# Designs tried in a protein design chat: VHH binders against Acylphosphatase (acyP). Part 18

Target 1, 93 residues: Acylphosphatase (acyP), of Lacticaseibacillus paracasei (q038c3)
Amino acid sequence: MVKLAKQIVVRGRVQGVGFRWATKMIADNLDISGTIENRSDGSVFIQAAGEPLNLAKFVAKVKAGPNPYANVSTYEEQPLEDVPNFRGFQVTG
Below, E stands for the ipSAE of ESMFold2; O stands for the ipSAE of OpenDDE; V2 stands for 0.75 times the mean of E and O plus 0.25 times the DockQ between their complexes.

## First folded at step 18 (VHH; framework vhh_7d4b_2)

Design m6 (from l4 with S54R; at its last look DockQ between E and O 0.85; V2 from the best seeds 0.67)
Fold by OpenDDE, look of step 18:
Parts: C-alpha cells; structure tokens; sequence
Structure m6 (fold): chain B 93 residues (1-93), chain A 121 residues (1-121)
C-alpha cells in the first residue's frame, strides 16, 4: 500500500474550538495516521500519513475546518520525507 | 466516565453578574478544549464561549463579547464563565461542553446537566 506524508501548519481560529479532536476523528475515519498539537503561537501543527487519495480528502477537510467552529485563515504544507512510525492518529499536545 | 457538573446559575436583574463553574472528571481535563453553550426556550443550542486546552486562546459569540469571560483552572479540573452586564436575552440553560462540535459522523460531545440563568427585572 502506497503512503504519502505531509507536515501541515494551520492558523486562524484553530485553538479553543475543538480543532484537534475533530481532526483526529476525520483522520480515524480516513485511515490517516499521524499527530496533531497546539503550538504556543496559536497555530496547529499536523503530521499526517496515509493513502494518497485519503490524505487528499483529509487535507481538504482540514482546510475547510474540521468542525463548524474552526476557521482556517492560513494553510501551509510540505512533504514529510522522514515519516515517523505513527501509531494511529494521536493528539500529542 | 466523563462527567461535567455546572453550577452558579440563578435569577438576577439586568446589569448584574453571575459566575458559572463547571467541574470536570473522568478524562484528562488539560488535554481538551472546553466551552459553554446555552439554550433558550424555543431556540437552538448555541456556543457562548470556548477556551483552548491550556487556556491561552478564547473565543466568544458576538452577543457576549466584552461582557463574558471564559477561563479555566486545569489544576482544579474546573472551567468558569464570568458573566457581567447580563441582559434578558442571556436567559437560558447554560451547558458545559467537552470537545465541542464536529461535523464528522460518530462523534459525540459530552455535556453537563446544565444550569439555569434567568435575567429579568
């Protein structure tokens, strides 16, 4: 099974709105593995890996906001070459 | 099991203040965003305020900005809502919430039993 991995940073109304756990639910439903954490600068940092089509769906949902209360104003991504051995999708911080 | 218990509601005149508390148990409180919702008779439940896991970021409904302040003490597993300059339209049952809403199927939010806030002259 081919997997692709991305490192993602989102900004906007992305903390205090259930963004992380909502994202985890999306990831779990799409068989995406990785991590998500709040950063001190107010952004959310995501590492995500999965089947390319599912990863694309995951990214689309993250960009749109994982729930009605999130508002993503900035989305940045880059390829994640050194993919950690993710155990599911975890909220790490 | 997750448990959320609200307190601090009551009946007050317009312009007065109330402070709500939510005591949380059954989960790692400091790992979750929390929030307050309210539901007035005949209306849908609406988000009032939310706060990030470590308390660094807050969000407010436009109708309560400048009057309400959400805060939390993770050492006490407690979230608060300071409500100043209360108005009759703030009358509702206020609910403490874990995780807040998501549009994904299968996700379930956790709520307390609610506490009644009544603002009337």
Amino acid sequence: as target 1 above (93 residues)
Amino acid sequence: QVQLVESGGGVVQPGRSLRLSCAASGFTFSRYDMGWYRQAPGKQRELVASISDRGGYTNYADSVKGRFTISRDNSKNTMYLQMNSLKPEDTAVYYCAKDLFTSEPGYSDYWGQGTQVTVSS
Scores: ipSAE 0.773, ipTM 0.895, lowest interface PAE 0.6, mean pLDDT 92
Fold by ESMFold2, look of step 18:
Structure m6 (fold): chain B 93 residues (1-93), chain A 121 residues (1-121)
Amino acid sequence: as target 1 above (93 residues)
Amino acid sequence: QVQLVESGGGVVQPGRSLRLSCAASGFTFSRYDMGWYRQAPGKQRELVASISDRGGYTNYADSVKGRFTISRDNSKNTMYLQMNSLKPEDTAVYYCAKDLFTSEPGYSDYWGQGTQVTVSS
């Protein structure tokens, strides 16, 4: 019933290693909606919304690295106050 | 249909250079990270280098750092691997790959047919 939303910034070996599409596959499997994009400073920015248990599983997978080539050295999150009306989970940049 | 075609391999002496090309079609090239893998006889494929969708971020295996350079030209749907200071240990079939392997269900990797690089005195 209750949905939570977070914005997430990760750094490390996270660009050029298939991070975004691996993360989309995880999100789709967990019914997480939102967006993911590369930032020019080398970070990856995520907005994610879903049921609390599934969102927690999603976060754990992102922190661990969504594929064998990624390495997350820094993880930051903030709750989203105003939850956008996401349609699925999209790679936007 | 996704298609990846490697070219530019050959037989060279140690210390020389080769430039590999990967021509891509059947998908939106500019949306995907890309990689070069290699496989020597009797060994598993290993990631050699990877590059972000826009080309701004690259990663290299320790064994090739400072010698190999990955690049891409999204206007030509082509990825490259410049291989300098080649060593006998670089002898392998080199493959380009769309995106990188993931353990999640439904993910698929696509490989080219490969190009042989042989470094021999």
Scores: ipSAE 0.441, ipTM 0.759, lowest interface PAE 1.8, mean pLDDT 88
ESMFold2 (binder alone), look of step 18: mean pLDDT 82; pTM 0.843

## First folded at step 19 (VHH; framework vhh_7d4b_2)

Design n1 (from m5 with F101Y; at its last look DockQ between E and O 0.75; V2 from the best seeds 0.67)
Fold by ESMFold2, look of step 19:
Order: C-alpha cells, then structure tokens, then sequence
Structure n1 (fold): chain B 93 residues (1-93), chain A 121 residues (1-121)
C-alpha cells in the first residue's frame, strides 16, 4: 500500500472552463491529495498524490479533460519525491 | 446558501443589444470560474460563455463569438453578459452558473432562476 506523487502541467483550453474545480471533484472522488492552480502562462499546474491505481485513474481523467468544456492539448508529468503533507485536494490558485 | 439571480432579459428586435447581470451570494465568488448557459424550448441547456475566476480567460460558443462578451466584477460579486447583434436564434432562458458542469459523481449544480431573452420583431 504505497503512495505515488506527481507534478503535472496541462495546456490547451484549460483556464476559464471550470478545469480546477472539476479536477478537484475527480481527486476527491478518488482520494487523491494535492493542489491545483492556474499559471500566468495559461497552463494549469497540479501536484497529486495517492494510491497508484487511483492516481492512474486521476491522470486518465485529467488527460481526457475533467469536464466537457476543457481540452487538454499537452500533458507533462514528473515524479514528486518531496511530497508536502497534503490534506485533501485544494484549489490554491 | 448559494444564490444566483439573473436579470436584464427582455423582448428586443433583431440587431439590438441586451446586458445580462448575475448577482451572486453565499460563496466566495472570486474563487470560481463562472458561466452563462441558455436553454431554448425543446433544446438542451448549452454553455454560451465562461470566464475564469480572475476574469483573465474567456470562452464562447461559436454561435455567439464576436457578438457576446462575458465579464465579471469580483468586488461586486457580479457577472455580466453583453449581448450585441441579437438574432432570433438567441431566444432562450439564460442562466448564470457557479462553476461549470462536470459529469463527476457528487457534482451539485447551482443555477439561477433564469432570465428570458426573446428576439423577435
């Protein structure tokens, strides 16, 4: 029973389309902890931690677009080794 | 308790303008993307325009691009839809929405009562 963590950057039609709160809903349903924020360059930055299967489901839903209005044109991820002690999944910006 | 109150609808001739307002209360308005949806008789509700929490990013349905402008004033907890060059096909009830629809389990929709826009001669 191990936890994995990732940092994720998505680009596309991802700001102003309810992306962050839709992603929080997905994360809460999958018991994923972390943060999500809009970046000034138009991207969305995510830190996500959880059990491997649930994290994989979370990633799949993010890549597909978390609601009908979002379009993810690029997806990048990297492992997070120094994971903060997240409490739940928070929209931080 | 979340409340959204739309206003500014009416009956207008084609080519005229209306400005819709949405007064929001019961939540931290500035932390949410917001949207205007509309529903014409016999049709499903559709997203017309959306705006990021800061107001810096906007999106529009193709049918309204260049004619409608969404905006927000976070100091007044109010969102607006400026509707120019109105056409009969814009006839619908217009709804203000807190956040945008998601199919995720546990999603709760927060809509206003709606304001009727009728474009006819």
Amino acid sequence: as target 1 above (93 residues)
Amino acid sequence: QVQLVESGGGVVQPGRSLRLSCAASGFTFSRYDMGWYRQAPGKQRELVASISDSGGYTNYADSVKGRFTISRDNSKNTMYLQMNSLKPEDTAVYYCAKDLYTPEPGYSDYWGQGTQVTVSS
Scores: ipSAE 0.694, ipTM 0.843, lowest interface PAE 1.0, mean pLDDT 92
Fold by OpenDDE, look of step 19:
Structure n1 (fold): chain B 93 residues (1-93), chain A 121 residues (1-121)
Amino acid sequence: as target 1 above (93 residues)
Amino acid sequence: QVQLVESGGGVVQPGRSLRLSCAASGFTFSRYDMGWYRQAPGKQRELVASISDSGGYTNYADSVKGRFTISRDNSKNTMYLQMNSLKPEDTAVYYCAKDLYTPEPGYSDYWGQGTQVTVSS
């Protein structure tokens, strides 16, 4: 099966709002593998890989906010060409 | 088993202060964002304040900004809510939450039993 991978940075009200674990739940439900972590600058950094359709759904939900308390003001993504061997979707920080 | 136990509630006059505590167990406390909710009689439960896993970022409802301060001590698995300049409209049951709500299937946030805060003259 064809897989795509993306590197994502989101900003706004994205820390202290359950963003990471909510995102993980979405990823798990969509068979998305990767990692998510809080950065010191207040952003959230995501690496995500999966089937193109599922990855698109995942991205849409992340942009919208993975829960009602998140507020994404900035969304940036780029292709992730060197895809690590992800073990599911992990909250790494 | 996840357990959250609130304490510190009580009856106070307007302008006074209270400090709530939430003792957490049954999960890796330092890995999760935490929050305080409140529910007044006849009203919906609302988010009061939330705090990131490391404590580096906090969020507040507009109605409590400048008066309430959320904090946490990960070494003690405890979260706090310092409530200053209390108003009658702050009267509610205050709940400790392990994480914030998500509508995705299979996810559940955890709540404590709540602690009553009453502000009245």
Scores: ipSAE 0.802, ipTM 0.904, lowest interface PAE 0.5, mean pLDDT 93
ESMFold2 (binder alone), look of step 19: mean pLDDT 82; pTM 0.835
ESMFold2, look of step 21: ipSAE 0.487; ipTM 0.769
ESMFold2 (binder alone), look of step 21: mean pLDDT 82; pTM 0.841
OpenDDE, look of step 21: ipSAE 0.792; ipTM 0.898

Design n2 (from m5 with Y107W; at its last look DockQ between E and O 0.63; V2 from the best seeds 0.62)
Fold by OpenDDE, look of step 19:
Structure n2 (fold): chain B 93 residues (1-93), chain A 121 residues (1-121)
Amino acid sequence: as target 1 above (93 residues)
Amino acid sequence: QVQLVESGGGVVQPGRSLRLSCAASGFTFSRYDMGWYRQAPGKQRELVASISDSGGYTNYADSVKGRFTISRDNSKNTMYLQMNSLKPEDTAVYYCAKDLFTPEPGWSDYWGQGTQVTVSS
């Protein structure tokens, strides 16, 4: 099956609001693999890979905020060309 | 099994302070954002404050900004809520929460039993 991968950086109210684990729940339900971590600058960094349609759904939910408490003010993405061998979707930091 | 135990509630007069504590167990505390909710009689439960896994970022409801401070000690698996300048409208049951919301069906949030805070003259 064809897989796509993206690198994502989100900013706003994205830390201290359950963003990471909510995102993981979404990823798991959509069979998205990758990682998510908090950065020291307050942003959240995501690497995500999966079937194109599922990845699109995943991205849409991340943009909207993975839960009602998140508020994404900035969304940046780029293709992830060198895709790591992800083992599911992991909260790495 | 996830367990959250709140303490520190009580009855105080307006302008006074209380410090709530939440003792967490059954999960890797330092990996999760935590928060305090409150629910007054006849009202919906509302987020009061939240704190990131490392404690580096905090969020507050507008109604408590400048008065309440959320903090955590990951070495003690404990989260705190310092409540200063308490008002009658702060009267509610305060709940400790692991993660703040699980958006997908089949997942559940974890809450403590709550601790009563009453602010009254």
Scores: ipSAE 0.780, ipTM 0.896, lowest interface PAE 0.6, mean pLDDT 92
Fold by ESMFold2, look of step 19:
Structure n2 (fold): chain B 93 residues (1-93), chain A 121 residues (1-121)
Amino acid sequence: as target 1 above (93 residues)
Amino acid sequence: QVQLVESGGGVVQPGRSLRLSCAASGFTFSRYDMGWYRQAPGKQRELVASISDSGGYTNYADSVKGRFTISRDNSKNTMYLQMNSLKPEDTAVYYCAKDLFTPEPGWSDYWGQGTQVTVSS
């Protein structure tokens, strides 16, 4: 089936709160592949690919905060045209 | 194989300080956010402080802000909680925790056996 890919930047209370591993759990359950990493400016960077409906569900859960400790205050995304061959969803940094 | 061992608890008078340590093994410590939780008798376990994998971002419960400081040394696989100006309401068993993701909100999948902190006259 058709796959979409996005790169995503979130800001807020998103580092030091278990954001990345909670997001990986969500991605694995929705068959989303990609990567997630902390950036030095306090943001979290995500590359995510999957079937359109599941990717939309993934985005909704990320925006809502993947656990109770997270607070996403800003969300930015861009389409991702030339994606790596992702092997599942991995925490890379 | 994941092991978390808390130490540094004890009985102290109000206004004094304690430093808790959490020795970690069985995982790549530097890849995980870490946290300190506490549980007083008859109360639910609560998150006290958390720290990002690099140590650059920290979060605190309102009740401990300005008094407690979380830190980590990734070269020693150790997390710390410096507890200053201790109050009787800080009396609890303190647990360190690997990562804050949980199937049920408020708790991690992994924590240690705990160390008792008692603040009384």
Scores: ipSAE 0.462, ipTM 0.756, lowest interface PAE 1.7, mean pLDDT 88
ESMFold2 (binder alone), look of step 19: mean pLDDT 82; pTM 0.835

Design n3 (from m5 with K98R; at its last look DockQ between E and O 0.72; V2 from the best seeds 0.63)
Fold by ESMFold2, look of step 19:
Structure n3 (fold): chain B 93 residues (1-93), chain A 121 residues (1-121)
Amino acid sequence: as target 1 above (93 residues)
Amino acid sequence: QVQLVESGGGVVQPGRSLRLSCAASGFTFSRYDMGWYRQAPGKQRELVASISDSGGYTNYADSVKGRFTISRDNSKNTMYLQMNSLKPEDTAVYYCARDLFTPEPGYSDYWGQGTQVTVSS
């Protein structure tokens, strides 16, 4: 069983639209661990780890917008090799 | 237990103003995006305005842009909706909501009981 981990930044209509908590619901359903927070520049920052297929599903749902009010215009990711041992998926800020 | 209590509704003439308040308790208010929805008779609930946890980012329905202003005071656990230049079309029950999900079974745990706004000549 291999886990992949990613650090993700999304921009667009992503703050003030329930993005973080909708994303947490998706992550919990897909057994994705990590964190999500609003950043002061208007972006949302995500660290996500999980099984490759579930992580791919998670990413697809994030890109599509986790609820009807969100609109992701920019998606960027970087791999995480030394990832903290996350306990579930948490909204941290 | 999450609790949201709306206030400030009433019956007003067209062109007047009202200020709605949403008092929040039972959760860490400053960690959540918040929104105002409204439901007119015979219509589905619609999002009117939303605001980020810090208050730095807001969104508005086109029908209220320039007339309504959403705000929040995290030190008082309160969200507001300033409603200027009210029109008969704004007549609805207004609800505050934590997290801007579409309605699902059990949605009352995330929503207030509503406050009636009636704009009538």
Scores: ipSAE 0.421, ipTM 0.731, lowest interface PAE 2.0, mean pLDDT 88
Fold by OpenDDE, look of step 19:
Structure n3 (fold): chain B 93 residues (1-93), chain A 121 residues (1-121)
Amino acid sequence: as target 1 above (93 residues)
Amino acid sequence: QVQLVESGGGVVQPGRSLRLSCAASGFTFSRYDMGWYRQAPGKQRELVASISDSGGYTNYADSVKGRFTISRDNSKNTMYLQMNSLKPEDTAVYYCARDLFTPEPGYSDYWGQGTQVTVSS
């Protein structure tokens, strides 16, 4: 099966709002693998890989905010060419 | 088993202070954002304050900004809510929560039993 991978950085009200674990729940439901972590600058860093349609759905939900408390003011993404061997979707930091 | 236990509630006069504590167990506390909610009689539960896993970022409801301070001690698996300059409208049951509520299917939220805070002259 064809997989795509993206590297994502989001900013706004994205820390202290359950963003990471909410994102993981979405990822798990969509069979998306990857990692998510808080950065010291207040942003959230995501690496995500999966079937193209599911990845698109995942991205849409991340952009919208994975829960009602998140507020994404900035969304940046780029293709992830060197895809790590992800073991599910992990909250790494 | 995930467990959250609130304490520190009580009855105080307006302008006074209270400090709530939430003791967490059954999960890796330092990996989760935490928050305080409150629910007054006849009203919906609302977010009061939340704090990131490391404590580096906090969020507050507009109604409590400048008066309430959320903090956490990950070494003690405890979250706190310092409530200063209390007002009658702060009267509610205050709940400790892991992460924040979402109606999305598949998500799980954990709440404490709540602690009553009453602000009255």
Scores: ipSAE 0.773, ipTM 0.893, lowest interface PAE 0.5, mean pLDDT 92
ESMFold2 (binder alone), look of step 19: mean pLDDT 83; pTM 0.844

Design n4 (from m5 with D109L; at its last look DockQ between E and O 0.78; V2 from the best seeds 0.65)
Fold by ESMFold2, look of step 19:
Structure n4 (fold): chain B 93 residues (1-93), chain A 121 residues (1-121)
Amino acid sequence: as target 1 above (93 residues)
Amino acid sequence: QVQLVESGGGVVQPGRSLRLSCAASGFTFSRYDMGWYRQAPGKQRELVASISDSGGYTNYADSVKGRFTISRDNSKNTMYLQMNSLKPEDTAVYYCAKDLFTPEPGYSLYWGQGTQVTVSS
């Protein structure tokens, strides 16, 4: 019943390696809602919301790289206290 | 229905070049990272090169770095692989793929029929 939300920025080998769609699959399996997009500086930006335990699992999988081709070299997050009404987990850019 | 059609393969001598094309339909091409895979007889399929949805970021297997160049034209729903300085070890069937392989149980890749590249004297 309790939802948490996070804003996440990852860098490394994270664009052009199927990162966003692999992350969406993980999010869907964990009932995480939110968005994911490529940024022009080479980073990937994520907004993610869900049950605390599932969100923690999601974060762990993102940090480890959501598929074998990705390599996350830096990971930064901030809480989102005003949780948007996400419709599932969507690749937005 | 997702369709991926590879073309441009052939038989060439070592040191020569080939350019592969992948024509895509049945999905919004510009929203997906794309990849070229290859499979030689008796070997597992391996990722050769990949490219971001916008075309701004590319990645290559170590064995092809500096020799192969991946590109895409989102207005034509087409991805390319320029293969220079071909070696006999590059002999394989080459496949284009929508998105990249992931070991997740509910995930499946979409592959084309493949195009044969043979590098032989």
Scores: ipSAE 0.423, ipTM 0.738, lowest interface PAE 1.9, mean pLDDT 89
Fold by OpenDDE, look of step 19:
Structure n4 (fold): chain B 93 residues (1-93), chain A 121 residues (1-121)
Amino acid sequence: as target 1 above (93 residues)
Amino acid sequence: QVQLVESGGGVVQPGRSLRLSCAASGFTFSRYDMGWYRQAPGKQRELVASISDSGGYTNYADSVKGRFTISRDNSKNTMYLQMNSLKPEDTAVYYCAKDLFTPEPGYSLYWGQGTQVTVSS
C-alpha cells in the first residue's frame, strides 16, 4: 500500500475554534495518522500520512475548515519525506 | 464522564454585569478549546465566545464584542464569561461547550445544563 505524508501549516481563524479536535475526527475517519498542534504565532501545524486518496480528502477538508467556525486564510504544505512513526492521529499541542 | 456545570446566571437590569462560570471535569480541560453558546426563546443556539486551549486566542460574536470577555483557568478546570453592559437581547440560556463544532453529522457535542440570563428593565 502506497503511503504519502505532508507537512501543513494553516493560518486564519484556526485557534480557539475547535480546529485541532475537529481535524483529528476527520483524520480518524479517513485512516490518516499524524499530529496536530497550535503554534505560538497563531498558526496550526499538521503532519499527516495515509493513502494518497484519503490524504487528498483530508487536505481538502482541512483547507475548507474542519468545522463551521474555522476560517483558513492561508494554507501551506510540503512533502514529508522523513515520516515519523505515528501512532494514529494525535493532538500534541 | 464529561461534565460541564454552568453557574452565575440571573436577572439583571440593562447596563449591568454578570459573570458566568463553567466547571469542567471528566476530560483533559487544558487540551480543548472551549466556548459559550446561548439560546434565546424561539431562536437558534448561537456561539457567543470561544477560547483556545491555552487561552491565548479568543473569538467573539459581533453582537458581544467589546462587552463580553471569555477567559479560562486551566489550573481550576474553569472557564468564565464576563458580561458587561448587558442588553435585553442578551437574554438567553447560556451553555458551556467542550467541543465547538463537529466536522460531520453523527458526532456528539458536549454541553452543560445551561444557566439562565435575563436582562430586563
Scores: ipSAE 0.802, ipTM 0.897, lowest interface PAE 0.6, mean pLDDT 93
ESMFold2 (binder alone), look of step 19: mean pLDDT 82; pTM 0.833

Design n5 (from m5 with S108P; at its last look DockQ between E and O 0.74; V2 from the best seeds 0.67)
Fold by ESMFold2, look of step 19:
Structure n5 (fold): chain B 93 residues (1-93), chain A 121 residues (1-121)
Amino acid sequence: as target 1 above (93 residues)
Amino acid sequence: QVQLVESGGGVVQPGRSLRLSCAASGFTFSRYDMGWYRQAPGKQRELVASISDSGGYTNYADSVKGRFTISRDNSKNTMYLQMNSLKPEDTAVYYCAKDLFTPEPGYPDYWGQGTQVTVSS
């Protein structure tokens, strides 16, 4: 089956609140591969790939905040054209 | 094995200060957000303050804003909580926590043993 991939930028109360590891748990449970990292401008950057329905579920959970401490105020996504061969979902920074 | 050891608690008068320390081992400290929680008798643990892996972003409970300051020294694998202008309502056991993550059953929780802070005459 075909896989979709996206790159995602979220802003808000997203750093210092356990966002990245909570998001990894969600990704692992939905069989989403990719990476997640903190950016120096305060945003969190995600690359995510998986089956379309599971990727949509993943996006919904990220937008809602992956734990009670996070608050996503802006969400941006774009298709990820040159998809790396991700090995699971990894916190890279 | 992950270990978190809190220290610096004690009994102080209202209006005084304490500084808590959390010594971390068994994981790459600099890769994780960290937090201080507290629990008063008969209450649930609550997040007091949190800090990003680099130290650049912090968050505070409303009840401690302007009085408490969280910080970290990644070269010493240590997190701190400076508690100024202490009030009797700050009386609690204070816990250091890795990641602020509350996983589903079957995932490990990473908490220290706690340090008692008592604010009374």
Scores: ipSAE 0.487, ipTM 0.767, lowest interface PAE 1.6, mean pLDDT 89
Fold by OpenDDE, look of step 19:
Structure n5 (fold): chain B 93 residues (1-93), chain A 121 residues (1-121)
Amino acid sequence: as target 1 above (93 residues)
Amino acid sequence: QVQLVESGGGVVQPGRSLRLSCAASGFTFSRYDMGWYRQAPGKQRELVASISDSGGYTNYADSVKGRFTISRDNSKNTMYLQMNSLKPEDTAVYYCAKDLFTPEPGYPDYWGQGTQVTVSS
């Protein structure tokens, strides 16, 4: 199966709002593997890999906010070419 | 088993202060964002304040900004809500929450039993 991977940085009201674990739940439901972590600058950093259609769905949900309390003001992504061997989707920080 | 136990509620006059505490157990406290919700009689439950896993970022409802302060001590598995300049409209049952609501299937919401806060003359 063809897999794509993306590196994502989101900003806004993305910390202290259950963003990470909500994102993990979405990832798990869509068979997306990768990692998510809070950064010291207030952003959230995501690496995500999966089937193209599922990854698109995942990205759409992240952009919209993974729960009603998140508010994504900035979304940045780039292709992740060197894909780590992810073990599911992990909240790493 | 996740357990959240609120304390510190009571009856106070307007302008007074209360400090709520939430004792958490049954999960790795320091890995999760936490929050306080409140529900007044006849009203919907609303988010009051939330705090990131490390405590580095906080969020507040507009109605409580400048008056309430959320904090946490991860070494004690405890979250706090300092409520100053209390108003009658702050009267509600206050709930401690692990993480926040998600609409995704299978994601549980964890709440405490709540603590009553009553502000009246």
Scores: ipSAE 0.800, ipTM 0.901, lowest interface PAE 0.5, mean pLDDT 93
ESMFold2 (binder alone), look of step 19: mean pLDDT 83; pTM 0.844

Design n6 (from m5 with D33S D53S L100S; at its last look DockQ between E and O 0.05; V2 from the best seeds 0.00; counts 0 for: pae E 14.7 > 2, placed apart)
Fold by OpenDDE, look of step 19:
Structure n6 (fold): chain B 93 residues (1-93), chain A 121 residues (1-121)
Amino acid sequence: as target 1 above (93 residues)
Amino acid sequence: QVQLVESGGGVVQPGRSLRLSCAASGFTFSRYSMGWYRQAPGKQRELVASISSSGGYTNYADSVKGRFTISRDNSKNTMYLQMNSLKPEDTAVYYCAKDSFTPEPGYSDYWGQGTQVTVSS
């Protein structure tokens, strides 16, 4: 299966609102592998890899907010060409 | 046109089993997560179980863990719900859903017509 990967940074109301867990649930449902972590600046950093259409779905859900409590004010992404060997989707921080 | 058709519902006594099926068409089934929801009389629709596109990941409501099993056959475009040890509290209309990601029904794009499950002594 062809896979694509992205690095993502989101800001807004994205910490303390179940953002990471909700994102993992979405990732697992779409067979997306990668990592998600909170940063000290209040942002969330995501690495995500998967089938192109599923990755597009994943991105759309993240942008919209993975749950009703989240509010994404800014979204940034870039291609991740050197894809790590992810073990599922993990909340790493 | 996306179409989801549930079957397998019915009336059973407590402790018995039912197996629901959802026949999907109008989209590439194997690329989407699927799920089952249910709505009991006077209650809100709630997630029962969800399954990833490949079937490698499953999620269950706490109330059905250990009793219900969700599965799929991508070669047949069909999703299943094996319901064992049924309880009266499981009485509800059960709905098949496309793109089931969260317990919130609003996150699903498409629904079937639903199938009635009644558990009564």
Scores: ipSAE 0.000, ipTM 0.239, lowest interface PAE 12.4, mean pLDDT 88
Fold by ESMFold2, look of step 19:
Structure n6 (fold): chain B 93 residues (1-93), chain A 121 residues (1-121)
Amino acid sequence: as target 1 above (93 residues)
Amino acid sequence: QVQLVESGGGVVQPGRSLRLSCAASGFTFSRYSMGWYRQAPGKQRELVASISSSGGYTNYADSVKGRFTISRDNSKNTMYLQMNSLKPEDTAVYYCAKDSFTPEPGYSDYWGQGTQVTVSS
């Protein structure tokens, strides 16, 4: 199976609203590996890897807000070509 | 005061189905996400499924994906968990939980008393 990886930055009402937990649940349900962390500038940084169709579903759910309390104002992504060997999907910060 | 009451648990054979209900009172049910958690003996509680306030978004643990379905009826202040194709590893006490805002994901201080689900031949 072909795996793709992305790094993602989201901004908006994305910290202090359960965003990382909801995103981890989505990732676990879609077999996405990677990491998620809060940045000091208020953004959330995500590294995500998985099968292309599942990764696309993951991205769509993140863009829409993974729970009703989050609001994603901006979404940026780029390919992650040097993919780490992730152990599941982990909240790192 | 917040009250969450689970029902529908029982003892069933592998491959059978159960439907759990969570009756909620003491808060505006339609404003909050809700979740089902479970705890087997000697293990930590784990999220099974969660559902947004409107019902438009759902999440599932990998171990139940495709077998369990979470739903809610905001007019009845009730959340449900349809559990199909039950396996012995699904044996646990199942809790409904009111979602609460935290600086971290997944934390809730409002739980029901739980309902036992036992899957055994």
Scores: ipSAE 0.000, ipTM 0.120, lowest interface PAE 14.7, mean pLDDT 82
ESMFold2 (binder alone), look of step 19: mean pLDDT 84; pTM 0.857

